# Designs tried in a protein design chat: VH-VL binders against Large ribosomal subunit protein eL31 (rpl31e). Part 7

Target 1, 104 residues: Large ribosomal subunit protein eL31 (rpl31e), of Aeropyrum pernix (q9yd25)
Amino acid sequence: MPSEGTWVYVVNLRRVYWGRRTRRAIRAVRMVREFVRRHTKADEVVIDNELNNYIWSRSREKPPARVKIIVSIREEEPEEGGERIRKAVVRLAGRKLRPGRYKG

## First folded at step 6 (VH-VL)

Design e47 (from E7 with heavy chain G50S Y59S; framework fv_ebronucimab)
Fold by ESMFold2-Fast, scan of step 6:
Structure e47 (fold): chain C 104 residues (1-104), chain A 122 residues (1-122), chain B 111 residues (1-111)
Amino acid sequence: as target 1 above (104 residues)
Amino acid sequence: EVQLVESGGGLVQPGRSLRLSCAASGFTFDDYAMHWVRQAPGKGLEWVSSISWDSGSISYADSVQGRFTISRDNGKNSLYLQMNSLRAEDTALYFCARVEDSYYFSDYFDYWGQGTMVTVSS
Amino acid sequence: QSELTQPRSVSGSPGQSVTISCTGTSSNIGAGYDVHWYQQHPGKAPKLLISGNSNRPSGVPDRFSGSKSGNTASLTISGLQAEDEADYYCQSYDSSLSGYVFGTGTDVTVL
């Protein structure tokens, strides 16, 4: 399993056009969430509001064909005890960031 | 209830053309991607072509690329397959099918028509 | 196009369990794409049996189950019944073809 850290991914959203028209933006957001869960093994995935707005702002019917995301992983301890969880915070990345693992 | 009814199949000579139709009812046709899938006698299923809800995204299997054209008319709830330069190996039962959203990676074919038989023979 | 590999046939007696494998490559199942399963009785159209590796559509008995690991997906039919005698096909998406791929098909015989 990866340790705590930061990763940059490019998610291909072109498959949303094969599904239901009215669900394309919703599907795109869910594709990003599932991508992060599969690639980082995170227990909790939080999609940043700016990233969510970016996907929706293009159009409900025509979300962007790809999106570059920055994923920050932290292991958090529950306030009232229990096991540590892996939490992923997903934000919109700038176009100049290269995909891969980053320090910290 | 969802219904898909194919038509237009028949016996045709090699090198000729044929146009298949699929009439859809029981759902909002322009919300769904549609597909053609074929099955040669005694053989398995082979995906032929796909078209998005707005005709903006179209794909073809390598075996039919350049010869077949998929299209749709959302005002008529109809899907079409124009088949040109037909070959003996195009002989098959042709199904139209609807795709439902799986949310990630892959879509599945949730409803199928009964198929229309295309026989390419001299 | 490249097909997903299934055994040609499997057979069992009523009440037994049978498992059908579906093996792909790194461009489809191995790339993480979901596997779906269809049941086809002779002379009939295919019917969706399992979606998204393991989900049963409404009306499909719970004796049908699906799983996926690495390059291989499996369909298991427990408590085999006469009406299960049919052809079964797996299906996924292939990134190198930018299209859909079906398995070679498996004939299930109930002895």
Scores: ipSAE 0.007, ipTM 0.637, lowest interface PAE 9.1, mean pLDDT 83

Design e48 (from E7 with heavy chain G50A Y59S; framework fv_ebronucimab)
Fold by ESMFold2-Fast, scan of step 6:
Structure e48 (fold): chain C 104 residues (1-104), chain A 122 residues (1-122), chain B 111 residues (1-111)
Amino acid sequence: as target 1 above (104 residues)
Amino acid sequence: EVQLVESGGGLVQPGRSLRLSCAASGFTFDDYAMHWVRQAPGKGLEWVSAISWDSGSISYADSVQGRFTISRDNGKNSLYLQMNSLRAEDTALYFCARVEDSYYFSDYFDYWGQGTMVTVSS
Amino acid sequence: QSELTQPRSVSGSPGQSVTISCTGTSSNIGAGYDVHWYQQHPGKAPKLLISGNSNRPSGVPDRFSGSKSGNTASLTISGLQAEDEADYYCQSYDSSLSGYVFGTGTDVTVL
């Protein structure tokens, strides 16, 4: 279970084809969000604008069967106080990145 | 307003073939994945087959894999089930059904046809 | 095949509450997949009653409610009425089968 760090995942989006055609982009984004939440136990999942645009653009033509993402996990503490929250920021990964913990 | 009307059922001998049709109206047919679900007399519901909006993805229950072929014609708003090598255990009322997206990807059957009866007997 | 387990029958009198359980495994309900419920009157097609564990389609009375916890989903019918006499089926998705699974079905009798 990752504490803090950066991870590369490949998300299988094949199940997007079973939903509504006009909802395929929404379904694909939901699949990415739920994959990250489930695998990282993040309290908040933020989808990067570039990744969101990639999914929406591709889904208008033919949905991608897979997407490679890079997930950065950090624990944030409010300035005034309160409790720490676990936040995952999800970006489109480059083709050369291998799945697993990103070292660098 | 959404309507699904099945046809093509009947009495057939084991080993023969039968083709079912489903005529859809009242919605944008090519926006939805379509399914066949069957129910043997006095028994429960059993999922049979599914086809995506573009026919690019197709799936079958293990009990019919290799014998049944699902297809669709979006220009005619029609769904089909070609049933080959029929067996006595294929005897059932066959429903055409439309699915809608669920949040957690367990899609649900929001509209059903009246069903068409297939009886496989000698 | 991996069916979801329901009691064969449940009975009650008008105005009472009845609950139908739907028990799955780690590959379907236990994996977090949503559970949906269908009502089937004799000689008729099934009708969607509850979607996504607890959502009621338009036209379904408030006395029908759904819930899910762990491997089990439940349908509760409050203020039971004569027209509720029907078969009820739960349904989910099974990842090990890569397919859809229905419950064994429950016959509700209004005495």
Scores: ipSAE 0.264, ipTM 0.792, lowest interface PAE 3.2, mean pLDDT 87

Design vb1 (from V_B6 with heavy chain S106Y; framework fv_ivicentamab_arm2)
Fold by ESMFold2-Fast, scan of step 6:
Structure vb1 (fold): chain C 104 residues (1-104), chain A 124 residues (1-124), chain B 110 residues (1-110)
Amino acid sequence: as target 1 above (104 residues)
Amino acid sequence: EVQLVESGGGLVQPGGSLRLSCAASGFTVSSNYMNWVRQAPGKGLEWVSIIYSGDSTDYASWAKGRFTISRDNSKNTLYLQMNSLRAEDTAVYYCARGTEVYIDSYGYEYFDYWGQGTLVTVSS
Amino acid sequence: AYDMTQSPSTLSASVGDRVTITCQASQDISNYLAWYQQKPGKAPKLLIHDASTLQSGVPSRFKGSGSGTEFTLTISSLQPDDFATYYCQQYDNLPPGSYTFGGGTKVEIK
């Protein structure tokens, strides 16, 4: 499992095309969220507005068949203590980034 | 060490069918995306098909509807079912290992290990 | 689409020569390019991926360079084991698009 840091993943969204057109963007965003939860074991997943808008902007036509994401993982402590939580922040990655772990 | 061994090639009539096998050892076929690549005698390489995690598949446009890629994880073996064969399908067929499944890397495929190939000849 | 053109189709060289092979993509493929070596009667072997990353176990005399549409494979000092056919391959055109290979360059003895 990933520790704190930055990872680049490619998520296949092709399955959203098997359902009704009107819900494809919603399903695509959900697939990205579930992919990140599964691969990072994050307690909280935050989808960046740029990534969300990228997926939704094609809803008039079709969502992208694949999306490359950059995932930043952080351990956070709630106010007033309690258990640490693992938070993943998901952003749209540039085309040139290869999947894998990145230092910055 | 990683090994891929193809079998099932042979002579077949136009319109006939043939099933190729690729036996893997040194790794599990479910751990990587697996591919078929062919090469006509004296010619270059041509990508045929890929199987992803969860058994999703994609094909070259000319292979779609005629060829089916599959695997049997219990036998650690990859297959290519070829139907409606044409003279143009005459080639050595290679089993080729793609990227690892851990990071879903659909579409960024280069091939780090190849089998020895099996010859398919389609002729009357 | 994504046609890959290699040049030359064949070249003659001597041991110790510097050999350069070119691969041209019909459109921008960034750095999503691999190079393979194939000896007669054998399967291809991966030499380089991501345009310039040498595969583990491949001799350092092999070097890949380029990005976008023009790529080069260089063998700095040709060895007897290097007489083979070399292929480039793009992997930017994601399925249901197709990966495409160049036509190959045969490096033969003078």
Scores: ipSAE 0.006, ipTM 0.584, lowest interface PAE 12.6, mean pLDDT 82

Design vb2 (from V_B6 with heavy chain S105W; framework fv_ivicentamab_arm2)
Fold by ESMFold2-Fast, scan of step 6:
Structure vb2 (fold): chain C 104 residues (1-104), chain A 124 residues (1-124), chain B 110 residues (1-110)
Amino acid sequence: as target 1 above (104 residues)
Amino acid sequence: EVQLVESGGGLVQPGGSLRLSCAASGFTVSSNYMNWVRQAPGKGLEWVSIIYSGDSTDYASWAKGRFTISRDNSKNTLYLQMNSLRAEDTAVYYCARGTEVYIDWSGYEYFDYWGQGTLVTVSS
Amino acid sequence: AYDMTQSPSTLSASVGDRVTITCQASQDISNYLAWYQQKPGKAPKLLIHDASTLQSGVPSRFKGSGSGTEFTLTISSLQPDDFATYYCQQYDNLPPGSYTFGGGTKVEIK
């Protein structure tokens, strides 16, 4: 399980099959969310609006074949205290970033 | 064209709360990553918090649990709710616009426009 | 930790002088560095991003250089408007990390 920090992944969206325009976009977003959950074991996965818009704008008849994402992982306490949760924030990454742990 | 105007600063007692506002014009706050940066009198700049284009947020470790960044898209305004204030929170608070390139986001955040700042003084 | 160290902390100069300010990162930040100018009582203004890219509207006498851990800001011929405090900022340490600023360099009248 990756530690807290920033990670770059490439998600293969070719597994979404042909279907209604709206359904294809929903599937692509779901695949990104599930990918992040499986790879980071996050309790909460938040998808940035720009990433969501990218997928929806491209979905029409053909969703994007792949999408590169940057994932920021952290441990957070709920407002009421409670048990710590692992949160992942998912953003659209540029072509220049290489998959793996982002290191300065 | 692009302007950011902060308000809401003032004198507050230790342990108190204060809410800062940042009114944006010339662009929509929902289209950019927005930030708060502070500067204690005579000291340097210190990053406080970021709000992403979605509802996600991140904070400096010392701000987490005490400060909450938010926005109201209908008013095109950014907020910073500050609770459990301490003397060391005394500073001018700036709202600052982050830069985002939709198709080529590289994870970088530099601040291209800043507000004039609003002074928060935490003192007995 | 991504510590940013600026030198000198204070510099006295005259109009027409060549001024050089340095910024050192405690670890490799590639070219993810910005420079800001702050005049007394005013908000910071972006001068340079990506270590060497001049922001639109900024005079060409300002130049940024460097990569990795060593960076410089040079003002080739200091003008009256340039007496200010300058800050470098790294943006390689993405949240949940923190963006860090250098301590600042005050350029004052000799």
Scores: ipSAE 0.008, ipTM 0.603, lowest interface PAE 11.0, mean pLDDT 82

Design vb3 (from V_B6 with heavy chain S106D; framework fv_ivicentamab_arm2)
Fold by ESMFold2-Fast, scan of step 6:
Structure vb3 (fold): chain C 104 residues (1-104), chain A 124 residues (1-124), chain B 110 residues (1-110)
Amino acid sequence: as target 1 above (104 residues)
Amino acid sequence: EVQLVESGGGLVQPGGSLRLSCAASGFTVSSNYMNWVRQAPGKGLEWVSIIYSGDSTDYASWAKGRFTISRDNSKNTLYLQMNSLRAEDTAVYYCARGTEVYIDSDGYEYFDYWGQGTLVTVSS
Amino acid sequence: AYDMTQSPSTLSASVGDRVTITCQASQDISNYLAWYQQKPGKAPKLLIHDASTLQSGVPSRFKGSGSGTEFTLTISSLQPDDFATYYCQQYDNLPPGSYTFGGGTKVEIK
């Protein structure tokens, strides 16, 4: 299995509307993080500022119902040494990208 | 019509191994998260394992290190490899269909279709 | 951790009765709860998800309600086909935690 790669996903956030209104944006960000962890086996998940701002742009009570993301996986090593980790960087995707493995 | 059919159960001695299969029809196993759930005779339901897109996996704490979930997309079949079996692993094992991949963000899992189950008996 | 307690463990009822089954979570699970029906020798069947949403094809006499820690499944007018064991399941405790089921409630003929 490639140690690095890029994938496009459509993340369904509708379930945040079934929880408490005052924490919907926080829960939506958590849902994106957990989705990426489960799909990519990443040890660390980093949410891009643009993606975070997009989710919060509707207010904390009303995040978007779905979001399309680009997930880039890279194997990284701590500067002081230690075991290599699998890191996922999650960015907001353009609406035209097809879900699945991104090949350029 | 969606169907799941388990096979591979049987009688094994403690410490033995078995591989269960779950053949899917009416949908593709790669399009959903897939799960194993077990039920000891006369007892309740107990979640065992899940396989996600990209073949990431998670397990119940008691199953981790002994059980391995996998799939073969070309055969549209889900598997559960069970090692170091104990008497308390005696149960009917069900494969169960979960969340659709690529459009699910939450990882919150309930099971809309189940197989008929296959009985695993661990005894001398 | 996420213990699911069902009550009663067994109830006896007659056709036409209103039946209520309770499921209690040891901590707040919002509405991330499903209900299943299981008949002897058969696999479970999904009845309700997200605490109150009926699965397609499930009769309207089945109703789920509740949120947080207290949930109920109500059968408004029990039919012969409804004698079965019912299970609740939480899905708030995401892996590497575990999805957990209640201990079941057997609805049997009086």
Scores: ipSAE 0.007, ipTM 0.643, lowest interface PAE 9.1, mean pLDDT 83

Design vb4 (from V_B6 with light chain L94W; framework fv_ivicentamab_arm2)
Fold by ESMFold2-Fast, scan of step 6:
Structure vb4 (fold): chain C 104 residues (1-104), chain A 124 residues (1-124), chain B 110 residues (1-110)
Amino acid sequence: as target 1 above (104 residues)
Amino acid sequence: EVQLVESGGGLVQPGGSLRLSCAASGFTVSSNYMNWVRQAPGKGLEWVSIIYSGDSTDYASWAKGRFTISRDNSKNTLYLQMNSLRAEDTAVYYCARGTEVYIDSSGYEYFDYWGQGTLVTVSS
Amino acid sequence: AYDMTQSPSTLSASVGDRVTITCQASQDISNYLAWYQQKPGKAPKLLIHDASTLQSGVPSRFKGSGSGTEFTLTISSLQPDDFATYYCQQYDNWPPGSYTFGGGTKVEIK
């Protein structure tokens, strides 16, 4: 599995076009989440709002065929204590985060 | 010191294939995103392909389906497999180092080290 | 992919001259722009990244400026080693998977 740090992936969303148009954006976001879980073995996956908006901005019927994502992986301790969890934060590549958006 | 050394270029007939190699020293190819950039004789620079962490790849639209970028971490070497070559593929091919994987970044790719280039000539 | 237009294509200058090269992006690329120098028969060399950040080892006479769609590279006092071709490159990565170079500016001796 990938170590802590920042990783770039390209997710193929073309398969989402096979389904009903009205749910394509929802399916595309789900495909990105599943891709990250599978490749990073993260316990928690956080999708950045800018990435979510990019997929939705072409209307829900026409999401992009491919999306390049930046995945930042870190280990965190839960509030209640217990075992550390592996967290992945997923952002749209080529777009910097706004100040104060994420801790770290 | 960082060094990139290309090899594998040469003369090939249209429709033929070539495999280019780029041997890296002074750093690990898995620590950076790696790129191929070409330049036709007397012309400008043209980006060809990138390999990201997790072995995801991307290509210029004209290269998709014909060219394949890959790397062998045990040999610290980057490759470009070129198939169905055309006269317009004649160029010097450079391997170029992109940004470091473990620095927080937004996927911004500029190239801080380049190889010397290897000439590919596609001619009958 | 964003188109990158450089001007002029060629300029003639003398040692000691101030030289300015312009690069225009077809869409807003913020500050995600690099400048390279290439001498005949040699690989390109990175001069500037993030529009204005000088790469280590590059002389201070090189200066990058601009943001958005219009960028400039200025050489404040041209030296003999500066006769070369200069390229800009955008790396905004929008749409995803695009990186484009300008057409180049050749700086020739007068």
Scores: ipSAE 0.008, ipTM 0.605, lowest interface PAE 10.3, mean pLDDT 81

